VH-VL binders against Arf guanine nucleotide exchange factor sec74 (sec74). Designs and how they scored, part 27

Target 1, 130 residues: Arf guanine nucleotide exchange factor sec74 (sec74), of Schizosaccharomyces pombe (q10491r548to677)
Amino acid sequence: KVFKLGILIQNEKVRKDRLLSNREVGVILTSSQLMFFKNVYWISGLLDQLEDFKRSHSFSPCYFSPHLTSLSADYIIPLSDLVAYGDGSRIENELYSFSVKQKNQRTHVFSVTNVDELNDWLVKINFVST
Below, E stands for the ipSAE of ESMFold2; O stands for the ipSAE of ESMFold2 at other seeds; V2 stands for 0.75 times the mean of E and O plus 0.25 times the DockQ between their complexes.

## First folded at step 19 (VH-VL; framework fv_praluzatamab)

Design y5 (from x3 with heavy chain N56Y; at its last look DockQ between E and O 0.73; V2 from the best seeds 0.00; counts 0 for: pae O 2.9 > 2)
Fold by ESMFold2 at other seeds, look of step 19:
Formats: structure tokens, C-alpha cells, sequence
Structure y5 (fold): chain C 130 residues (1-130), chain A 121 residues (1-121), chain B 112 residues (1-112)
């Protein structure tokens, strides 16, 4: 089951004035894992399908094309191996960051441009990880 | 200017607990993306990572030593404390603390001068 | 634990000539963000270690241009284009992609 999908900004710093990355990353939160996709083209397509589904006023289940079981993630973190937390309020250029701490790997840092999206990601990740 | 300095005993007997304090200036552990680590070097041997502590009180320990290590911080005093229980002569080493600019990816960018701890009866 | 293997362990060099040190990891150091958390430190005689290179190839502040780092994944190299007497000491690689952090065994660079 999918609990949330979206596009995050991967932005880790080399120095105070330089970012390691400022790229978009597709992310799918399932009941068991976070799935990461470097190519966001198809995630954008899934987001468009969700928006089209909402606008259709259908009571039928939302169907994705392609089917979610055919997706191949570039990176996967099992929910048993992670904790997500905010880095504190940092309103630098309207970016809001959070960290995904992994059991045996260096922490990942992601940002969104909207604080409500930040809170929604944190709540859902930590809820499913309970 | 960023500095770190290790303090603690220079001679400790086997089975005792070794307590080392890292006192630093020029940065704070209340700052996002910053941590302090401990590394030791037995005489004539390679560097060995021991533990790290971060601004959110996240902690990581060397798995082989984890049962004997405790790392804590006092952000108001700019101090990090490492405790090693039940020491023996193999724990004889120079102990360093170092700043981990984790968010900026230059890990252990500044080191203390080190303190030699000898474990002997 | 990730094993870091350095080669050579002892490196005698004539001043003015180039030097090269290899560091190999037992697992890929490439993080999802496409960076390798691979570090090079120099410990000069009687001194604390000092950071030379971070992220595989970025020079730390004050490090001369004759030091360069390269590599990705599991195979990394530190090069000194023209060795000077002040470059003597022990060079360590370290990985920071995986917990726990691990160091190589060191390469002692000496003047012939």
C-alpha cells in the first residue's frame, strides 16, 4: 500500500554557501519501505494521474499506468531501518528540510518548499514506521 | 577559530573506567549539521574510530567496542565526554576528539592535539 | 564493517617526484546523493591528523594544489604531483558513507 508519493529536493551542503545536490528525487512511501527514484519523469506522471483522478469525481479505485508493482526503485530503505526527523526551523530560501536516518548508512537530507508538505512527510513516515 | 582539546587521566589501571572530556570552542553542538567524534591511535598503529555524537544527540559507536563505550554531551559547556569501561593495556592509545561537519561533508575537519592514555598496573 | 585497504603501506619517494596512494573499500562508498564519502588525512610526525581531501576529490582549506584525490565506488587514489619534504608522514583514507566509520591501515611516506 502507498501512503504517500511525491517529489523531494535532495540538498546536502558541502559548505555553508554550496550544496552537494539540488536535484529532484521521486519518493514513494509504502507500508514497508521508502522507495527513491532519480528519474522523476514517471513520478510526475503518477502525480498527474492522481490529480486527474480527483478531478474526475470517481468513486472507483485509482488505477495507475504503469502499475506500481512494475516500478524499479533506484534506492530502497526498509521502514525498519529508518527514522525521519526535522532539522529545526530553517527558512533559508523557503526550503524546509528533514533527515532520513538509516541504520547503517549516512543520513539522507531532503527538502520541500512547503512546510505543510514537510510535516505531512514526517507524520506519515513515522506513523507507518510505528 | 575552531579548537578542540582532550583532557583526562594519563595513567589508568586495568579494569577501571576511563573518562575523557573534549572541550571545544568556535562552534556549538546546538548548530544543525555538527557533531564531535572520538578516534584513538595505539602507539605505532593506525587510527581507530570510536564514537560520534551529533547536534540532535544522535550517537554512533564502534560495534566492536559498543558495550564499553558511552558518549555524552553538554552543549552549554561545549563539552563531549567519552567513557570506556573495564580498560586493559590494549586500550593504551592517544585519544583524539575531532569536529564532524556532517552536513557539510568534511568529516573530522578539525582535530584536537590528542591525549596519551596509558593503561598499566 | 567496511574494510579499507591502502597500498602501498610504505612509500619511499625522491623529492620532486610524484607519489600515488591507493585506497580500496570492501563495499561501494557511493551514496544515493551521488557522492563518495571518502576522506584522506595526513598525520605528520608528532602531530594530529589533518584533513587533506573530502568527498573523494575536494581539497580541504589550505591544502596545496599538488594534492589531488580521485576515484569512485570502491577504488580511490591520492596523488601528490611533486613531493616535498614537508609531505612526509602517514596518510590515512577513511570512509564515512557507512556506519561505522572506518580507516585504512595507513601509508607511510618517507624521503629516500
Amino acid sequence: as target 1 above (130 residues)
Amino acid sequence: QITLKESGPTLVKPTQTLTLTCTFSGFSLSTSGVGVGWIRQPPGKALEWLANIYWYDDKHYSPSLKSRLTITKDTSKNQVVLTITNVDPVDTATYYCAKDSYRYSDTFDIWGQGTLVTVSS
Amino acid sequence: DIVMTQSPLSLPVTPGEPASISCRSSQSLLHFNDYNYLYWYLQKPGQSPQLLIYLGSDRASGVPDRFSGSGSGTDFTLKISRVEAEDVGVYYCMQGTHWPYTFGQGTKLEIK
Scores: ipSAE 0.429, ipTM 0.809, lowest interface PAE 2.6, mean pLDDT 85
Fold by ESMFold2, look of step 22:
Formats: C-alpha cells, structure tokens, sequence
Structure y5 (fold): chain C 130 residues (1-130), chain A 121 residues (1-121), chain B 112 residues (1-112)
C-alpha cells in the first residue's frame, strides 16, 4: 500500500561553501519501504493521476497506471531501518528540509517548498515506520 | 575561531570508568547538521573512531566498543562527554575530539590537541 | 564494518618528487546522492590530524593544490605532485558513507 508519493528536492550542502545540488528525486512511501527514483519523468504522471482522482471526489480506490509495484526503484530503504526528522533549517530558495536516517548508511537530506508538505512527509514516514 | 579541547584524567586504573570532556568554542550543537566525534590513537598505532553525537542528540558508537561507551552533550556549556567503562591497558591512547560538520560533508575538519590517557595498575 | 586498506604503509620519497597513496574500501563508498564520503587526513609529527581532502577529491580550506584526491566506489588515491619537507607525517584515509566510520591503517611518508 502506498501512503504517499511525490517529488522531493535533494539539496544537501555536500560541499562546504558550495551551492545546493538541487536535484529532484521521486519518492514513494509504501507500508514496508521508502523507494527512491532518480528519473522523475514518470512519477509526475502518477501525481497527475492522483490529482485527477482527488478532483473527481470519487470514493472508489485510486488505481495507478502503471501499477506502483511494477516500478524499479533506484534505492530502497526498509521502514525497519529508518527514522525521519525535521531539522528546522530553511535552506536557500525557501526550502524546508528533513532528514531520513538510515541504520548503517549516511543520512539522506531532502527538501520541499511547503512546510505543510514537509510535516506530512514526516508524519507519514514515522507513522508507518513503527 | 573554532577550537576543541579534551580534558580528563591522564592515568586510570584497570576496571575504572574513564570520563573525557570535550569543551569547544566557535560553534554550537544548536546548529543544524553539526556534531562532535571522539577518536583515539594508541601509541604508535592507527586512528580509531569511537563515537559521534549530533545537535538533535542522535548518537553513533563503534560496534566493538558500544557496550562500554556513552556519549552525551550539554549544549549550553559547549561540552560533549565520553564515558568508557571497565577500562584496561588496551584502552591506553591519545583521545581526540573533533567537529563533524553539516551532514558529514567535511567530517572532522577541526580537531582538539588530544589528551593521553594511560591505563595501568 | 567497512575495512579501509592503505598502501603503501611506508613511503620514503625524495624531496621534490611526486607521491601517491592508495586507499581501498571493502564496500562501495558511493552514496545515493552520487558522492563518495572518503576523507584524507595528515598527522604531522607531534600534532593532531588535519583534514586534507573530503568527498574523495575536494581540498579542505588552506590545503595546497599540490594535494589532490581521486577515485570512486572502492578505489581512491591521494597524490602529492611535489613533496615538501612539511608533508612528512602519517596519512590516513577514512570513510563516512557507512556506519561505523572507519580509518585506514595509515601511510607514513618520510623524506629520504
């Protein structure tokens, strides 16, 4: 089951005194894992399908084409291995950042342009990680 | 100007608890993405990472030493404390604290001068 | 734990000549963000370590451009284009992509 999907900005200050990387990453949160996609072209289509579903005010389940389970992620973090937290910092270009801590690998940092969207990601990731 | 300084006993007996304090200035653990780490170096040997602590109180420990290590911070005092229980002579080393900055991109960019701790009866 | 293997362990160099130090990791250091968290430190005699290179190839503040880092994944190299007397000491690589952080065993550089 999909709890949330979207496009996040990977804008870590990886190099000291350098501009943010500002790379887009597709992210899908399922009941068991957080899936990452470097090619975001197709995920924009999924977001459009979700918006169309919401505008229809249908009470039927939203079905995606293609099925989300058929997608091959570039990177996957099992929910048992992660915690998400907000660091409260506002990065350049009015971005709000949060971190995804992984058990045995360096933390991932992502941003969104809306604080409500940031909080929604945090709440949902941490809810399904329990 | 960023500085770190280690303090604690120079001589400790086996089985005792070693407590080391890192006092730093020029930065704060209230800053997002900042941490302090502890590294030791036995005489004539390689550097060995021990533990890190971050502004949000997240902690990481060397797995081989985890049961004996505790790292804590006092942000208002600009201090980080490392405790090592049940020391023995193999824990004889120079102990360094170092700044770990901004999401690990320039890890341990500034080091303290180090403090030699000898464990002997 | 990621094992970091340096070679050579001892490196006598004639002044003015180049030097090269190898560091190999037991697993890839490439993070999802496409950076390698690989560090080089120099510990001069009687001093604390100092950061030379981070992210595999980026020089830390104040480090001369005769120092350069290269490599990706599991194989990394520190090069000194022209060794000077102040370059004497022990060079360590360290990886920060995976927990726990791990150091190489060190390479002692001496001028002969």
Amino acid sequence: as target 1 above (130 residues)
Amino acid sequence: QITLKESGPTLVKPTQTLTLTCTFSGFSLSTSGVGVGWIRQPPGKALEWLANIYWYDDKHYSPSLKSRLTITKDTSKNQVVLTITNVDPVDTATYYCAKDSYRYSDTFDIWGQGTLVTVSS
Amino acid sequence: DIVMTQSPLSLPVTPGEPASISCRSSQSLLHFNDYNYLYWYLQKPGQSPQLLIYLGSDRASGVPDRFSGSGSGTDFTLKISRVEAEDVGVYYCMQGTHWPYTFGQGTKLEIK
Scores: ipSAE 0.445, ipTM 0.797, lowest interface PAE 2.1, mean pLDDT 85
ESMFold2, look of step 19: ipSAE 0.417; ipTM 0.800
ESMFold2 (binder alone), look of step 19: mean pLDDT 93; pTM 0.951
ESMFold2 (binder alone), look of step 22: mean pLDDT 93; pTM 0.952
ESMFold2 at other seeds, look of step 22: ipSAE 0.395; ipTM 0.797

Design y6 (from x3 with heavy chain W55Y; at its last look DockQ between E and O 0.08; V2 from the best seeds 0.00; counts 0 for: pae O 14.9 > 2, placed apart)
Fold by ESMFold2 at other seeds, look of step 19:
Formats: structure tokens, sequence, C-alpha cells
Structure y6 (fold): chain C 130 residues (1-130), chain A 121 residues (1-121), chain B 112 residues (1-112)
């Protein structure tokens, strides 16, 4: 089951006070894992499909093309191996960041442009991981 | 100007607890992504990482020493404290604290001057 | 734990000549975000370590252009294009991609 999907900004940190580069990554939260996709083109298409579904005011399930469970991620973090938390900071370019602590790895840092979206990611990740 | 300074005893007896304080200025542990780490260096030997603590109280310990290490912070005092229990002569080293930031990858960009701790009876 | 292996361990150099230090990790240091968390520090005699290079290739503030870092994954190199007397000391690589952070054994750079 998919709990959330979207496009996050992957932090490429090279200086103390700002991101000097940013890269988009597609992210799908399932019941068991976070799935990451470096090519965001088709994730954008899935987001468009979700938006069309919302405008239709349908009470039926949203069906995606391609089917989400058939996708191969570039990177996967099992929810059993992670903790997500917000740090409350605002980075240059009006980004709001959160951290994903993964076992035995340096913390992953992601950003979004909207604080409500950041909080929604955190709430859903922590809900599913516990 | 960012500075860190280690303080604590210079001589400790085996089995005692060693308490080291890092006092810093020019940055704060209220700042997102900022942390402080401890590294030691036995005389004439390589650097060895011990522990890190971050602004949000996230902590990491060297696995080989984890049962003996405790790291804490006092953000209002700009202090980080490392304790090492049940010390032994092999714990004789110069102990450094250093600034870290996981968001900006300047890990251990600023170090304290170090403090030599000798463990001997 | 990730083992960091430096070579050479001792490096006598004539002033004005280039120097090269190798650092090899037992696992890839390439993070999902495409950065290698690989650091170079210099410890001059009687001093604390100082950061020279971070993220494999980026010079820290105030570090002269004669220092350069390169490499990715498991193999990394620090180069000094023209060694000066002030460059003497012990050079350490460190990896920060994986917990625990681990240092190489050090390379002692000396003037002949």
Amino acid sequence: as target 1 above (130 residues)
Amino acid sequence: QITLKESGPTLVKPTQTLTLTCTFSGFSLSTSGVGVGWIRQPPGKALEWLANIYYNDDKHYSPSLKSRLTITKDTSKNQVVLTITNVDPVDTATYYCAKDSYRYSDTFDIWGQGTLVTVSS
Amino acid sequence: DIVMTQSPLSLPVTPGEPASISCRSSQSLLHFNDYNYLYWYLQKPGQSPQLLIYLGSDRASGVPDRFSGSGSGTDFTLKISRVEAEDVGVYYCMQGTHWPYTFGQGTKLEIK
C-alpha cells in the first residue's frame, strides 16, 4: 500500500550556510519502505494523475499508469531501518528540510518547498514506521 | 571566530571515570544540523573517533567503546561532555573535540587544541 | 567498520617537488546523494589536525591551491603540486559515509 508519493530535493551540501546544488528525487512511501527514483519524469506524471483524480471528485480508488507496485527503485530504505525527523530550518531557495537516519549510514537530508508538505511526509513516515 | 576547548583531568587512575568537557564559542547546538564530536590520539598513534552528538540530541558512539562512553550536551552553556568509564592505561591519549555539521559536510572542520590524559596508577 | 588504508605511510619529499598520498576504503564511500564523504586532515608537529579537503575534492577555507583531492568510491588521492616546508606533518584520510567514522593510519610527510 502506498501512503504518499512526491518529488523531494536531495541535498548536495558543499558549504555551511546553503545548498550549492539541488537535485530532485522521486519518492514513494509504502507500508514497508521508502523508494527513491533519480529520474523524476515519470513521478511527475504520477502526480499529474493524482491531481486529475482529485479534480474528478471520484469516490473510487485512484489507479496509476504505470502500476506503482511494478516499479524498480534506484534506492530503498526499509522502514524498519529508519527514523525521520524535521529540523525546523529554512535553507536558501525557501526550502524546508527533514532528515532520514538510516542504520550505519550518514543521515540523508531532503527538502521540500512547502512546510505543510514537509510535515505530511514526516507524519506519514513515522506513522507507517511504528 | 569559532573555537573549541577541551578540559578535564590530566591524570586519572585505572578503573576511574574520565570526564571531559568541550566548551565552544562562535556557534550553537541550537543550530540545525550542527554537532560536536570527540576524537582521541594515543601518543605516536593514529586518530580514533569516539562519539558525536548533534543539536537534536542524536548520538553516535564508536562500537568498540560504546559500553563505556556517554556523550551529553548543555546547549545553554555551549558545552558537550564525554565520559569514559573504567579507564585503563590504553585510554592514555590526547582528546580532541571538533565541530561537525551533517547538512554541510564540513565534518571536523574546527578542532580544539586537545588535552592529554594519562591513565596511570 | 570501514577500513581506510593509506599509502605510503612515510613520504620523504624534496621541497618544490610534487607529493601524492593514496587512501583506499574497504567499501564504497559514495552516498545515495552522489557525494563521497571522504576527508583529508593535516596534523602539523605539535598541533591539532586541520581540515584540508572534504567531499573528496573540495578545499577547505584557507587551504592553498597546491592541495587537491580526487577519487570516488573506494580510491582517493591527495596531491600536493609543489611541497613547501610548512606542509610537513601527518596526513590522515577519514570516511564519514558510514558509522562509525574511521581514519586511515596516517602518512608522515617529511622534507629530505
Scores: ipSAE 0.436, ipTM 0.812, lowest interface PAE 2.7, mean pLDDT 85
Fold by ESMFold2, look of step 19:
Structure y6 (fold): chain C 130 residues (1-130), chain A 121 residues (1-121), chain B 112 residues (1-112)
Amino acid sequence: as target 1 above (130 residues)
Amino acid sequence: QITLKESGPTLVKPTQTLTLTCTFSGFSLSTSGVGVGWIRQPPGKALEWLANIYYNDDKHYSPSLKSRLTITKDTSKNQVVLTITNVDPVDTATYYCAKDSYRYSDTFDIWGQGTLVTVSS
Amino acid sequence: DIVMTQSPLSLPVTPGEPASISCRSSQSLLHFNDYNYLYWYLQKPGQSPQLLIYLGSDRASGVPDRFSGSGSGTDFTLKISRVEAEDVGVYYCMQGTHWPYTFGQGTKLEIK
């Protein structure tokens, strides 16, 4: 159901020297949609909870707080309405960016520091969107 | 110093295809997020957006004109070409090309001088 | 398509006095990134349009401080604090949040 989750930087520049947006957004990729969350504390908590569970060597149930089924996204793009692509642009701090083209809306731009993470997002988004 | 200039015929007959070329300097369509758009203005009328093309060949067309419009680019020549098929007198307008960038917020920050195209028999 | 409605369509002003132009969109222009892709252009007589304001309120390079933009969502305003003779022309708003990009019908500012 969930193919990837993480925190991305939403980067858009006014000019070469000023950012339109430089905010962390939580992102969950499901089989049908890309979900965006402006409040990232709980996404970070989910990632931390998963890592803590892996390190605990527990066979008890892993409880996520909040439950994944209770998530309310601030913005949702159906995978049928989007294309994601890397644009090869250089941005500050060697960040790597990709664009999400949504039907009938201005393109969204996101970035990460790690090229492998960028490629993983692109591959997974485009795979499940076809 | 960024400049754009439109070129093409000044007089076209109905049913013909109108071909307009935007030649620009001071920026390149090899730059991520950069694009060029076409806007027209019939004499004494408001501005009307026609089409955009971006560095990665992403294209957008005015829905009411989409079947008649084709936009292409030649990055090595710093050119963008707009064609409008089956023109009629309502297509008489001044045609502008302008720089756009979705990675930078100042859409149509630099315009060409415009070229008046008259469609008349 | 998003309809952009300007008011007034004709705006005679006395030099040195303020002017205000309204632009209303049929749908919110607020993007997911919390910016409004709303633009103001001035077309002086016989010239190409020039960008004055982007993102609803940011002045383009070389635009005097007497020009200011405000608003969010569906209602936007361009203000000129003290009109000068060089400000005459037609003012257009445009939205860039949604495809297709759409312009207002224009506001002709002229000296009274």
Scores: ipSAE 0.448, ipTM 0.803, lowest interface PAE 2.5, mean pLDDT 84
ESMFold2 (binder alone), look of step 19: mean pLDDT 93; pTM 0.954
ESMFold2, look of step 22: ipSAE 0.429; ipTM 0.812
ESMFold2 (binder alone), look of step 22: mean pLDDT 93; pTM 0.955
ESMFold2 at other seeds, look of step 22: ipSAE 0.000; ipTM 0.545

## First folded at step 21 (VH-VL; framework fv_praluzatamab)

Design z1 (from x3 with light chain L55E; at its last look DockQ between E and O 0.78; V2 from the best seeds 0.00; counts 0 for: pae E 3.4 > 2)
Fold by ESMFold2, look of step 21:
Structure z1 (fold): chain C 130 residues (1-130), chain A 121 residues (1-121), chain B 112 residues (1-112)
Amino acid sequence: as target 1 above (130 residues)
Amino acid sequence: QITLKESGPTLVKPTQTLTLTCTFSGFSLSTSGVGVGWIRQPPGKALEWLANIYWNDDKHYSPSLKSRLTITKDTSKNQVVLTITNVDPVDTATYYCAKDSYRYSDTFDIWGQGTLVTVSS
Amino acid sequence: DIVMTQSPLSLPVTPGEPASISCRSSQSLLHFNDYNYLYWYLQKPGQSPQLLIYEGSDRASGVPDRFSGSGSGTDFTLKISRVEAEDVGVYYCMQGTHWPYTFGQGTKLEIK
């Protein structure tokens, strides 16, 4: 089951005088893991399917084409191995950042352009991880 | 100008707790992404990482020493404190603190002068 | 824990000649953000370590052009194009991609 999907901005390597990495990354939150995709083309199609489902007022479950288990993630973090938190975001190029801490690797930093989207990611990640 | 300075005992007996204080200036642990780490070097041997603490109180410890290490901070005093419990002669080393700004990819860019701690009966 | 292996451990050089130090990681240091968190430090006799190279190839402020870092993944190299007398000391590589941070054994560069 998918709890959230979207496109985040990856800008983790930052010097005080510049940003060194600024890439879009596709992200899927499931009941057990975060899945990351460097090719974001397909996720916009999934977002369109989700929006179409919402407008249809259907009682039936939303099924994605292609099925999510057929997708090859570039990186996966199990929910048992992470926590997400906001880092006291200052408005920086209209970006709002949060961190995903992983047990055995350097913390990941992601950004979105909307504070409500930031908070929705944080709430859903932390809710599902409990 | 960024500076760090280690302070604490120079001689400690086995089984005691070693307490080291890093006092720094020129930066603050209120700054997002900033931290302080501890590294030690036994006489004539390689550097060994011990622990890090960050602005948000996130902490990391060397797994081999984790049960004996505690790192804390006092942001208002610009201090970081490391304790090592139940020391023995293998803990004899020069202890360094260093600035870590891993969000800016400047890990251990500024070091203190170090303090030699001898553990002996 | 990630093992960092340096070669050689002792490096006698003649002033004005090049030097090269190798550092190998037991696992890839390439983070998901596509950067390698590999650092080089120099500890001159009687001094604290000083940062030379961060992220495998970027020189720290004030480090001369004769120092260069290269490599990715598991194999990294520090080169000194022309060794000066002031370059003597012990060189350490360190990885910061994985917890815990780990250092190599050190390479002692000395004038022969």
Scores: ipSAE 0.325, ipTM 0.775, lowest interface PAE 3.4, mean pLDDT 83
Fold by ESMFold2 at other seeds, look of step 21:
Structure z1 (fold): chain C 130 residues (1-130), chain A 121 residues (1-121), chain B 112 residues (1-112)
Amino acid sequence: as target 1 above (130 residues)
Amino acid sequence: QITLKESGPTLVKPTQTLTLTCTFSGFSLSTSGVGVGWIRQPPGKALEWLANIYWNDDKHYSPSLKSRLTITKDTSKNQVVLTITNVDPVDTATYYCAKDSYRYSDTFDIWGQGTLVTVSS
Amino acid sequence: DIVMTQSPLSLPVTPGEPASISCRSSQSLLHFNDYNYLYWYLQKPGQSPQLLIYEGSDRASGVPDRFSGSGSGTDFTLKISRVEAEDVGVYYCMQGTHWPYTFGQGTKLEIK
């Protein structure tokens, strides 16, 4: 089951000269893992499908094309191996950042453009990882 | 100016608990993305990482020593404490604390002067 | 644990000559964000270690430009274009991509 999907901005480098290394990353949160995709083209299509479903106000289940289990992630973190938290990072151009701590690897830092979206990611990741 | 200083006993006996304190200034563990680590060096040997603690109380330990290590912090006192239980002569080393500027990716950018701890009866 | 292997372990050098130190990791240090968390430290005689290079190639503050780092993935190199007397000591590489952090064995640079 998919709990959330979206496009995050990956930034980990905040240098003295205030340059940021920004990269878009597709992210899918399932019941067991967080899946990352460097090619965001198809995630945008899935987001459009989700928005169309919401506008329809259908009581039918939302089904994605292609089926999410057929997608090959570039990186996967099992929910048993992660914790997400807000890190108090500076907000640049209204970006809001949070961290995903992974067991045995250096922490990942992501940003979104909307504080409600930030909080939704944090709540859902930590809820599902319980 | 950022400084760190290690303090603790210079001589301990086998089986005792070694407690080391890192006192620092010029930065705070209330700052997001900042941590302090402990590294040791037996005489004439290579550096060995022991443990890290971060502003959010996140902790990491060397797996080979994890059962004997405890790292804690007191943000208001600018201190980090490392405890090593059941010490053995193999734990004889110079112990360093160092700042981990994790957000800027320059890990262990500033080190303390080190303190030599000898484990012998 | 990631094993970091340095070569050579002993490096006698004449002043004014170049020096090169190799560091190899048992696994790739390339993080998903495309950065390598590889560090170089110098421990001068009787002193604490000091950071020279971070992220494989970025010089720390106050480090002379005769020091340069390069490499990616598993193979990294520290170069000193013209060795000076103050450069003597033990050089360590360390990886920070994976927990636990691990150091190389050290390379002792000496004047011959």
Scores: ipSAE 0.341, ipTM 0.771, lowest interface PAE 3.2, mean pLDDT 84
ESMFold2 (binder alone), look of step 21: mean pLDDT 92; pTM 0.948

Design z2 (from x3 with heavy chain S105Q; at its last look DockQ between E and O 0.07; V2 from the best seeds 0.00; counts 0 for: pae E 9.7 > 2, placed apart)
Fold by ESMFold2 at other seeds, look of step 21:
Structure z2 (fold): chain C 130 residues (1-130), chain A 121 residues (1-121), chain B 112 residues (1-112)
Amino acid sequence: as target 1 above (130 residues)
Amino acid sequence: QITLKESGPTLVKPTQTLTLTCTFSGFSLSTSGVGVGWIRQPPGKALEWLANIYWNDDKHYSPSLKSRLTITKDTSKNQVVLTITNVDPVDTATYYCAKDSYRYQDTFDIWGQGTLVTVSS
Amino acid sequence: DIVMTQSPLSLPVTPGEPASISCRSSQSLLHFNDYNYLYWYLQKPGQSPQLLIYLGSDRASGVPDRFSGSGSGTDFTLKISRVEAEDVGVYYCMQGTHWPYTFGQGTKLEIK
């Protein structure tokens, strides 16, 4: 079951609030985990399916074709191991960042260009994590 | 210019509580991702990490010392306080505070001068 | 806890000659973002530690380019291409990928 799917900017190296290195990463929020994909090539068809789902304005899970268990994630964080939070901070005055704290690991920082998308990620992650 | 300075007692008796204050300038704990850590070094021995606190009050402790450590901050005063309960002569060390940021990736880039604390009867 | 093992523990060097210090971690330091949170610090006699290298290979501000860091995963190396007298002190590696942060035992670099 998928609650949100999208592309985030992964902040690889930041200095003096300038983004020195970054990459796009595909992210899938399921009922049990966040899944991360460095190659976003396969995500376009899934995003089309998600657009159809967005019309429902629902926190209900979205079922995808093909089944997401057939995808190999580059990294997985179980929802039991994470806390997500935002602080309204910006990088280069364009990007809105949020943090994903993972048990026993250095905190991950991601960015989006749209504050509404930031808030939607945080709301959905927190909803599913309860 | 970023500076940090440790302060506290130089001599503490066993079983007492050691309280150390890190006072810093040139950065703020209101800044996202910024934190302060404490590291100690017994005389002639290696560095040992103790605890970190971040801008959002997120805290991490050395597991072997966690039951005895408390870290707090006062953002308006630019201070971080480390408390170690029930001290023992093995806690004799120079104590450092240092700046951290998981946002800027240069962990412990600036250190205080250190303060030697001796635990002795 | 991640064990950080440095070698050698003592390193006498003639000025002008190269030096190399090894740091090995008991687990991979590679973060999801493909960076290793591996740090090198120098503690000169009577001074606080100072950051030399972060992210395994990036020099901190003001650090001369004769210092270089390399490695990934579990094996890391600090090299000094031509040792100068001011380089004397104890070198520590530290990992910041996993909690708790852990330091190596230190490598004491001395002039022969």
Scores: ipSAE 0.475, ipTM 0.819, lowest interface PAE 2.3, mean pLDDT 86
Fold by ESMFold2, look of step 21:
Structure z2 (fold): chain C 130 residues (1-130), chain A 121 residues (1-121), chain B 112 residues (1-112)
Amino acid sequence: as target 1 above (130 residues)
Amino acid sequence: QITLKESGPTLVKPTQTLTLTCTFSGFSLSTSGVGVGWIRQPPGKALEWLANIYWNDDKHYSPSLKSRLTITKDTSKNQVVLTITNVDPVDTATYYCAKDSYRYQDTFDIWGQGTLVTVSS
Amino acid sequence: DIVMTQSPLSLPVTPGEPASISCRSSQSLLHFNDYNYLYWYLQKPGQSPQLLIYLGSDRASGVPDRFSGSGSGTDFTLKISRVEAEDVGVYYCMQGTHWPYTFGQGTKLEIK
């Protein structure tokens, strides 16, 4: 039940006082959770496999290596009572950012370099979280 | 094998601009999740962070020195360049460049040998 | 800026004995992703700094297992279970949770 996967920049800025350091993170959106991976090479490989499958126009199932069920996430956010929204901020190198907030919990800020990907993430996270 | 090496002048006069080049091998700034930072150490003193630049051209500077610092990269040459304008004797230090990797979260895992820069008349 | 305070500043140790160095930050280093971006470096005499510990407790590649890091939030410790002659030098902690990155003032470890 994967709805989207990709590589995001985790750039947690403290808007009042402190700026958190930026960290690249792999993200998988499932039917119940966002899964985060500090090793993004696995996610990049999955994206390449998906693109190759689309070009083939095969009737065969798309096979991922490694299988998605074997992945061990470094951090997980359950989708219960969660919303994603754009905050209109841009960081210096043209990144587009959005926030993910779970009720009564921390706000997470993520960036991508493509506005279409930003909008796709927002739509899919909010769709799955309701 | 990953290596970094600093190069630039060893003696600079006050008010001049100091230009330091970090030349590295064994990794590339075209690869996602990697960066290079600059750290200096005045003789007999503690380490002081100056600036970082990342593969996506994200840049960060020490706030106390930001108006005098510029960091740039040339990915095709495997080089990162730091400039420090209007130097004075307080800028006398050994300057290091070091690799920063998001993917393993081991910041400054490999350092260059350092280059001593003396600012004097 | 986050101030990193090390203790002690000078640490004479008899070879074979344990050593412990404290690093305290003026603010929490716990990132919202639950990692502490706290690093330990050793600068041996006449050499460049070398990474020993990252994320508070993870040992860098090639670092002997007699080195261990612990702590979370604002209070961190580096321990050496049995000090060897090659361990002499200045130990620095650094935080990377917030900009700007800041170092402690250093702890000079010497053999008695």
Scores: ipSAE 0.006, ipTM 0.626, lowest interface PAE 9.7, mean pLDDT 81
ESMFold2 (binder alone), look of step 21: mean pLDDT 93; pTM 0.954

